# Ledger of designs, part 215: VH-VL binders against q9umr5

Target 1, 268 residues: q9umr5
Amino acid sequence: SYKPVIVVHGLFDSSYSFRHLLEYINETHPGTVVTVLDLFDGRESLRPLWEQVQGFREAVVPIMAKAPQGVHLICYSQGGLVCRALLSVMDDHNVDSFISLSSPQMGQYGDTDYLKWLFPTSMRSNLYRICYSPWGQEFSICNYWHDPHHDDLYLNASSFLALINGERDHPNATVWRKNFLRVGHLVLIGGPDDGVITPWQSSFFGFYDANETVLEMEEQLVYLRDSFGLKTLLARGAIVRCPMAGISHTAWHSNRTLYETCIEPWLS
Short names: E, the ipSAE of ESMFold2; O, the ipSAE of OpenDDE; V2, 0.75 times the mean of E and O plus 0.25 times the DockQ between their complexes.

## First folded at step 10 (VH-VL)

Design v50 (framework fv_mavrilimumab; at its last look DockQ between E and O 0.79; V2 from the best seeds 0.00; counts 0 for: pae E 6.6 > 2)
Fold by ESMFold2, look of step 10:
Structure v50 (fold): chain C 268 residues (1-268), chain A 122 residues (1-122), chain B 111 residues (1-111)
Amino acid sequence: as target 1 above (268 residues)
Amino acid sequence: QVQLVQSGAEVKKPGASVKVSCKVSGYTLTSLSIHWVRQAPGKGLEWMGGFDPREGETVYAQRFQGRVTMTEDTSTDTAYMELSSLRSEDTAVYYCATGPYELFTGYYFDLWGQGTMVTVSS
Amino acid sequence: QSVLTQPPSVSGAPGQRVTISCTGSSSNIGAGRYVHWYQQLPGTAPKLLIYANSNRPSGVPDRFSGSKSGTSASLAITGLQAEDEADYYCQSYDSSLSGWVFGGGTKLTVL
């Protein structure tokens, strides 16, 4: 039998978005129990990420309890940050594969239509004035906004990303690292034609320096300092990088070739 | 297998109301946003309204505002569209439809009901 | 008058390429809104053909493709087959109407 799969959706999203992914899993792994968590959908996906983490934590506990041999997580876009935080705050999680499906793991620094809808007078160069305020941190998008030109403000103001990345000291850092390292595999999925995640290498823990030059994961301070366990995981052979060109942001969970190449092998 | 199954054809007189049902099977109604689209004989598709997650409420196309009501019964997983003050030009096939929503891709409707013919004649 | 303008009909011989245009305005396609395409066979409900400008759902042949530029979108069908004879509709969001709009439809005839 196959381990249960838990799916966590992204911003302005719902469980129906994953209907094709569910079909692929049913075809290749019949009998797999798949749960698409139907929480914080639509407008509720703008709630602070720590509130979402708490709600998703409450939902996954009974699923994990019924599956002592382990579960898998498939977490899309913003949902990949929720899932990474879950792995840090749950000292009793039993996640084997954490599949991060085009998630902004090192943050976001890009103009998108959803930002224009939310903050119509803003663009990426000035959004830090809103996001790095107490009011701005009440929106999920601002919880992972990462302006490479205002890193000092990011480090001081981020209530979520700077903490789970271990970029700012906090009393839980050692425990969160220990918990995160209990994961069996970290599967990173994304690609250059995504069109929303900016830079797209954020899905692979890459990000801009101050000149907007992309530094890869192994060049990031959080990797070099092993602040939350990336270097340790890579040394164990537990990180899988699966980039794929030609896939737009809305199509990652509905592309059969992507599923067969990047997801299916990890649904043991 | 997710399906939308609509109620049968209706014949109504001008001035009456019609209520078309759309039952969801193989999925829960609360996880879907049902929209209604009509098509007069020999004419194109016309969006009437539906739940808009951006607004957090049901939005009606302006030309139907005031005489259309869209409701849901989660205990039976059934959505309803009621159109009042019927006129002969309301003769059409009425479809319920749904699809995934993302803020700027919007709804694209990848699941449609079979359609319900409503004929308004005296 | 449709907010999205499509030609009323197009035709082509088997094996040929046809395109169907969908022309909008600055309040819809020109504002960066996505375009979706539907195929409707006689007596049936519409079927999604292309979503978000260019994405093809599972089961749609790769001879169907979509594109968008400026205020217009285009559906291309290569290797035309008799079974492609149908009505085709584009769809987008219009900010002036605060709602979804469909094009007037295009009847494709395979000669």
Scores: ipSAE 0.087, ipTM 0.645, lowest interface PAE 6.6, mean pLDDT 89
Fold by OpenDDE, look of step 10:
Structure v50 (fold): chain C 268 residues (1-268), chain A 122 residues (1-122), chain B 111 residues (1-111)
Amino acid sequence: as target 1 above (268 residues)
Amino acid sequence: QVQLVQSGAEVKKPGASVKVSCKVSGYTLTSLSIHWVRQAPGKGLEWMGGFDPREGETVYAQRFQGRVTMTEDTSTDTAYMELSSLRSEDTAVYYCATGPYELFTGYYFDLWGQGTMVTVSS
Amino acid sequence: QSVLTQPPSVSGAPGQRVTISCTGSSSNIGAGRYVHWYQQLPGTAPKLLIYANSNRPSGVPDRFSGSKSGTSASLAITGLQAEDEADYYCQSYDSSLSGWVFGGGTKLTVL
């Protein structure tokens, strides 16, 4: 039988967003138990990510307990960060494949419409004033805002991304790294035509330097220092990068070709 | 499979109210954002309102504010649209619709009810 | 009077290419909002045809395509077939109205 699949949604999503994905899995892997977690839907997805991590943890623990052979995680957009954190804090998870579906794994620094809605008076270059404030960090989006021009503020004020990345020292860094390394495969999916994740390479742990030049994963300090295990995972062949062009952000979970190419191979 | 099933045709007098229902199956109502769109005979589609996850509440088109009320009964997975002070121009097929939420631009509707014809005549 | 302007009608012979325009403004399409398209066959509810400017839902043939530029969007149909005879609507979001809006609709006749 196939291992159970757990799906974690993105910002403002619900289980309905993944109806096509469920269809694809059912067709190609009949009998697979797929659970799309309807937690923190809609506006509730703006809650602090650590709060979300706790909620999702409570939901996945019983699923994992019933699946001694392991489970697969498919985590979309913001959900990808939630899942990475989840795997970092769980010392007993049994995740075989962690599929990060167009997630801003290395953070977000984009001037998108959703930012304008939340912060109508703020530009990308000034959002650090809001996001790196105490009240700003009460919003999920700010938890992974990564301003390359204000690295000190990011490192000191980011209550989520900087911690799970091991970019700021904390007592749990070693344990979180150990826990995350329990994953069988890390499947990174994203693409240049996403239109939301900025830069799109963030889905592959690439990101801007101080000059807004995009550097790849292997050039990142978190990789070089192996702060949360990326270098180790890569060395043992556990990282899969699956870029695809022509996919908009809202289509990653609803594209058959993408599913067959980047997702299906890891649902065994 | 998810479906939206609407209540039957209505005939009303001017000044009356009409309440159309939309029952959801295949998914829970709480996992969906139900919107309402109407179409007068031989005319185009007109968005009336619906639940906005960003706002966490139902939003209405300006044209219908004060005259339309959209509600939900989660125990029966049924959405309702009530339009009051009916006029002849309100004669139309009323659709409930849903789709995935698009954070950056709003909704598109990939699932529609079969429509409910509401006729307003003296 | 629709916020999004469409031609009332277009026509083409089988096998031909037709395009349907959707003209908006700076408060909707021009603001970077996605455009969606619907097909409505006679006597039926609308069906999603294109979402997010250019994406096709499952079951929609690749002869249907969408594009967006500036304040306008366009639906193109190649290899026109008799079954394509229908009304087509574009949809977007208008910030000035704080709501979703539809085009006036275009009746496509296959000659």
Scores: ipSAE 0.312, ipTM 0.740, lowest interface PAE 2.4, mean pLDDT 93
ESMFold2 (binder alone), look of step 10: mean pLDDT 90; pTM 0.928

Design wa1 (framework fv_dargistotug; at its last look DockQ between E and O 0.69; V2 from the best seeds 0.00; counts 0 for: pae E 8.6 > 2)
Fold by OpenDDE, look of step 10:
Structure wa1 (fold): chain C 268 residues (1-268), chain A 122 residues (1-122), chain B 106 residues (1-106)
Amino acid sequence: as target 1 above (268 residues)
Amino acid sequence: QVQLVQSGSELKKPGASVKVSCKASGYTFTDYAMNWVRQAPGQGLEWMGWINTDTGNPTYAQGFTGRFVFSLDTSVSTAYLQISSLKAEDTAVYYCARNHRFDYPWYYFDYWGQGTLVTVSS
Amino acid sequence: DIQLTQSPSFLSASVGDRVTITCRASQGIRSYLAWYQQKPGKAPKLLIYDASTLQSGVPSRFSGSGSGTEFTLTISSLQPEDFATYYCQQLDRYPTFGGGTKVEIK
């Protein structure tokens, strides 16, 4: 039988968004038990990411316990960060494939419709004033806001991304790295026509330097220092990068070609 | 079982240095951060900072920078606290305390050394 | 820094009494609070973490409650070995302890 698939949604999202994905999985892997976690939907997805991690953990633990052969995670957009954190804090997870579906894994720095909705009077260049405050860190978007022009504030104020990246040292950094390294494969999916993830390379752990030049994963300090295990995963062939053009942010989970090319191969 | 065993009491003159040891056993030393906590006679507990037992990177609390140095000898699962230029106000019991493994990068202390009394007197 | 204020500082009680100690935080700390017991000449001992989770090996007569800024440690029936000083502690980036509550024999 096929390993169970657990799906985690993104910002302002719900389980309904994944109806096509469920159809695809059922067609190609009949009998697969797919669970789309219906937690922190809609506006509740703005809650602090650590809170979300705890909620999702409670939901996945029973599923993992019933699947001794392992499970697959498909985590979309903001959900990809939740899942990465989940795998970092769980010393007993049994995730075979972690599929990061257009997730801002290295953070977000862009004026998107999501940000405008939440911070209508704020611009990208000034959002740090809000996001890197204690009040701002109560919102999920600010938990992975990564301002390349205010790295000091990011490192000191980010209560989520800087920690799971191991960019700021903390007492559990070593263990979180060990836990995350338990994953069989890390499948990174994204593309240039996403329109939301900014820069789109963030889905592949690329990101802006201080001049807003996009650097690749291998050029990032988190990779070079192997702060949470990216270098180790790459060395053992556990990282898969699947870029695809022509896909908007809200279509990653409903595109058949994308599914067949980037998702299906890792559901065995 | 988890144990933290510290070195014995110290009597020092002002201006001298002291090095307190904390030997860990019963667990993987490098998997848990080590903290240092000070308690002056008849006073409460004061967190001094922590050291990453894997990387050796120390973090000092405010007020414990400069004269206080955290270090490791991982080959013998031992953490060290060195205090230089000792002052009378440094007289206290110093505890090493293991960081409780938790889902968040925060600070609980689940196991403690027995404490080391450092007395600074002229 | 987050300040923790314990009350009372001293408490006299008898064996068998129900004892309650309060810890107030200067700002909201959710449930990130621990309680420790310390006896004279000994190191502190973790009793409760996450405001209400009992540490392994700790007697069930100990319990913790609260969230946000108000927390309580309760000993349902005080035993002879429970006479000690108790400290609350918050988990922020800079951990801080309360001033302590000494539970003495009446």
Scores: ipSAE 0.770, ipTM 0.889, lowest interface PAE 0.6, mean pLDDT 94
Fold by ESMFold2, look of step 10:
Structure wa1 (fold): chain C 268 residues (1-268), chain A 122 residues (1-122), chain B 106 residues (1-106)
Amino acid sequence: as target 1 above (268 residues)
Amino acid sequence: QVQLVQSGSELKKPGASVKVSCKASGYTFTDYAMNWVRQAPGQGLEWMGWINTDTGNPTYAQGFTGRFVFSLDTSVSTAYLQISSLKAEDTAVYYCARNHRFDYPWYYFDYWGQGTLVTVSS
Amino acid sequence: DIQLTQSPSFLSASVGDRVTITCRASQGIRSYLAWYQQKPGKAPKLLIYDASTLQSGVPSRFSGSGSGTEFTLTISSLQPEDFATYYCQQLDRYPTFGGGTKVEIK
């Protein structure tokens, strides 16, 4: 029998979005218990990410308790940040594979449909004025907004991303790193044709420098300082990078070739 | 069992310095941040800041960045609060407090020291 | 930055009374609020965290509620050991405490 799979959705999303992924899992791993967490759906996905982490933690605990041999996480878009925080805050998580589907792991610096809906007259160059305020940090989108031209404001104002990345010191930094390092595999999925995640390399822990040149994961300070365990995981051979071109942001969980190549091998 | 044991009461003159200790036992000292909380006689609780016990890096609340210094000796699982150039207004009970882990970067204080009274009188 | 205002500052009550203490935040703090009990000469003790979750070993007569800016600690039937000062603490940002509510014997 296969380890249970827990699916965490993204911004403005719901459990129905994953119906094709569920079909693929059923075909290749019959009998797998798959739970798509139906929390913070739609507009509730704009709630502060720490509130979402708390709610998803409550839902995940009983699932993990029923599966002492371990579980897998498949986490899409914003959901990948929720899942990474879960791995840090849970002393006793038993996650084998953490599968990150096109998640903005190093942050977002791009004009997107959901930002246009929320802030219709703002452009990415000015959103730092909103996002790096106490009011702005009440929105999930701003919790991972990462303006490379205002890194000082990001480091001081981010209530979520700067903390889970270990870019700003906090009381839990040491224990969060220890907890994150208990994961078996980190599977990073994304690609250049995503169209939403900006830069798309954020899904692989890459991000812009101050000149908007993308630095890859191994060039990031959080990797070099091993602030939350990326260098350690890579040295263990526990990081899998699975880029795929030709997939738009809403299609990652409904592409069979992507599933077979990047997801299926990690669902034992 | 988790315990935080603080040094005894201090009587000091204005202008002197004091160093309050907080010795931890029953847990891995470097896994939990240490907070300092002040309570003036007959008054409420005031958070002074915290120190990262793994790195030694302190963070001070507004108004506590000048004369107040947090430090550690990890070899004896002890946190210190040093107050220099003591003033009468520094008369208070000073508590160390440990977090209850895990849900947030900011935390509940699950274990407290017994408090150290520092009296500054001319 | 976040001010917590407790009401009342003082409360006189008898054993068996229902006691309600409120804590108002100057800005929204979601549900990130803790309540502490402190007796004279002693360190505070945690009663409630996350606005409504009882700490282990705390009697069920204590309850907490609220979110956003308004929070309440309730003692459903006051006992002799409950005469103390109660503090709220917000944890949405760097911690701050309320001014305290002293519960005295009537």
Scores: ipSAE 0.013, ipTM 0.587, lowest interface PAE 8.6, mean pLDDT 89
ESMFold2 (binder alone), look of step 10: mean pLDDT 91; pTM 0.936

Design wa10 (framework fv_dargistotug; at its last look DockQ between E and O 0.06; V2 from the best seeds 0.00; counts 0 for: pae E 9.6 > 2, placed apart)
Fold by OpenDDE, look of step 10:
Structure wa10 (fold): chain C 268 residues (1-268), chain A 122 residues (1-122), chain B 106 residues (1-106)
Amino acid sequence: as target 1 above (268 residues)
Amino acid sequence: QVQLVQSGSELKKPGASVKVSCKASGYTFTDYAMNWVRQAPGQGLEWMGWINTDTGNPTYAQGFTGRFVFSLDTSVSTAYLQISSLKAEDTAVYYCARNYRFDYPWYYFDYWGQGTLVTVSS
Amino acid sequence: DIQLTQSPSFLSASVGDRVTITCRASQGIRSYLAWYQQKPGKAPKLLIYDASTLQSGVPSRFSGSGSGTEFTLTISSLQPEDFATYYCQQLDSYPTFGGGTKVEIK
């Protein structure tokens, strides 16, 4: 039998968005138990990511317990960060494939429709004033806002991304790295035509330097220092990068070609 | 051979400052964080904090903020503990101890310095 | 902070005795516990990590067991060089030490 699949949605999203994905999985892997977690939907997805992590953890624990052979995670957009955090805090998870579907894994720095809706009077260059305040950190988007021009503020104020990345020292960093490394494969999916994730390379742990030049994963300090295990995962062949052009942000979970190319191979 | 060699004993007056050194050898200095542990005469071990040998970022335990400063000279693989405004209650043996930075189970203190006695008396 | 309580604080024993020291944590720390030996005028020496893994070079007469909140260090047959103070340490969070157990000659 096929391993169960757990799906985690993104910002302002719900389980309904994954109806096509469920169809694809059913067709290609009949009998697969797929659970789309219906937590923190819509505006509730703006709640602090650690709160979300706790909620999702409570939901996945029973599923994992019933699947001794392991499970697969498909985590979309903001959900990808939630899932990475889940794998970091759970010392007994049994995740085989962690599929990060167009997630801002290295953070977000861009004026997207999401940000305009939440902060209509704010621009990308000034959002740090809000996001790196205690008040701002109560919103999920700010938990992974990564301003390359205000690195000190990011490192000191980010209550989520900087911690799961091991960029700020904390007593759980070593344990979280160990836990995360329990994953069988990390499948990173994204593309240049996403239109939301900024830069789109963030889905592959690429990101801006201080001059807003995009650097690859291997050039990031978190990789070079192996702060949460990326270097280790890459070394053992556990990281899969699947870039695809021509896909908008809201279509990653409903594109058949993308599914067959980037998702299906890792559901066995 | 892994070695942590600390500076010699110190005798100071209240209000003075002291700087203890811990020189590492026999391993890659930046692969291991450096911890400081205090032991008052006849008392137990007390973790003071640690310093990231790669970033230089110090973390201080509760009760060891303000007067205690961790620092590094990576060019000579040396960690430093500075105590300012010394008090009589600061009289203790101070140890440096390493732990592997990257993964469990090397998170424990596998090597220690020989200790530095700091005596504060009027 | 996580508190570690060792028992007993003092223990008198003879050469050849089986000695057991207990360490209790204020909360679950999984297996993130270490044991150290300290002799007078010397630095602590790591004996056991991960609750039960013997550090390289440590005699096999030393063993550790336990998980969660209860841990034990056992010396199967006490030797003359084993008279010392023993400390447990947790690293589930910021590290803390137990109060120590002094093993003295009877």
Scores: ipSAE 0.013, ipTM 0.510, lowest interface PAE 9.3, mean pLDDT 92
Fold by ESMFold2, look of step 10:
Structure wa10 (fold): chain C 268 residues (1-268), chain A 122 residues (1-122), chain B 106 residues (1-106)
Amino acid sequence: as target 1 above (268 residues)
Amino acid sequence: QVQLVQSGSELKKPGASVKVSCKASGYTFTDYAMNWVRQAPGQGLEWMGWINTDTGNPTYAQGFTGRFVFSLDTSVSTAYLQISSLKAEDTAVYYCARNYRFDYPWYYFDYWGQGTLVTVSS
Amino acid sequence: DIQLTQSPSFLSASVGDRVTITCRASQGIRSYLAWYQQKPGKAPKLLIYDASTLQSGVPSRFSGSGSGTEFTLTISSLQPEDFATYYCQQLDSYPTFGGGTKVEIK
């Protein structure tokens, strides 16, 4: 009787990371079919995000077809960007709740252990030289790198984020917006102690201006222009914001209080 | 049935203007971008640019930013190509072509108009 | 801009021959390449997309292969109706076409 739940993992991740989340769902919503997609694991999560979107699309189509009443998506970290792209490119998706679990929805501008491992001598101030090149765009992390001090380079070089945000015009922009707007609820989860997503407000569509002052979602050009439907969704009452302090990046899917407060109410 | 029907051939003198139409049917016009492609006699295909059919915003390829204007009339599902200050080298067949909706913004052209021959001679 | 170099620009072949046409990109374009057939007086017709996927209704004697910078269109046994001009097109960025390959009867 509960809608099926599809889980999409993040960078350097696999389906096993969600075992605690699965336990919570089973306890509160017994009988729910939960599928944790086992694609692009570990180092394969560095493949270009459009390749990941294609692979995850192939996996979700049969699940959605078997559930005509709808499904829920729980998408973690980088996986939240994959899922948002899925909602745009699928004209036949039936997603009710899209639950974005600490995802860099407006991009990333911060040093991380993953970036240090991948680009050992880079700093956030110079990474644009790598990421905004054709070679750099072959790495998923660079597909959502958003340097607020090189906005012109971001807008021209981003092969993924600037497109799904409607910041750069393209032939499918209108249809992607229409498809995204068919979602029932957008549930945004994140918090100040995440330690990886920078700024952490990116999980709520907030981001830096040129002075590195965080502008909230309602102050972003993509919201004001309603370029992919955020203003429409907010006016419709479809956006849920659930911030929670005290949770590190790797703990979002294994914290019971976070689940009960931010996730459980949306798994109808 | 998706169909793109273009206006008939045109014979023009240098310095004149021409407006080629491309009427779409069998689909929602504003859901798919429209491209224009030129083919000079005995030559290959040359992409001229595209127009966003929902917003009316055109994008022109290198070399087509001056005398070439894309426009729309969405009430009759029609795209237009206007060429001003015609030159002899504008003699070509002009095609409209629809983008297929897919996971990437630049993808193949699934339907083409039959082409419109524009001849510019003195 | 991404340049596509098509070779040969012209070939003469007999019915039944195996024909191979090559398209090379100036930089990697992954698998975002299409092939079109154009007969005289007609608009181009899509044959292959995503480098190797046949469009619906296209005969199985046509095949495509390649990724990155080098791509091939193959006609396994040339038929009389296959005498035409063939174009490749890349779609990794703003569209560009190859120069064309005209296939004529020997």
Scores: ipSAE 0.006, ipTM 0.568, lowest interface PAE 9.6, mean pLDDT 89
ESMFold2 (binder alone), look of step 10: mean pLDDT 91; pTM 0.931

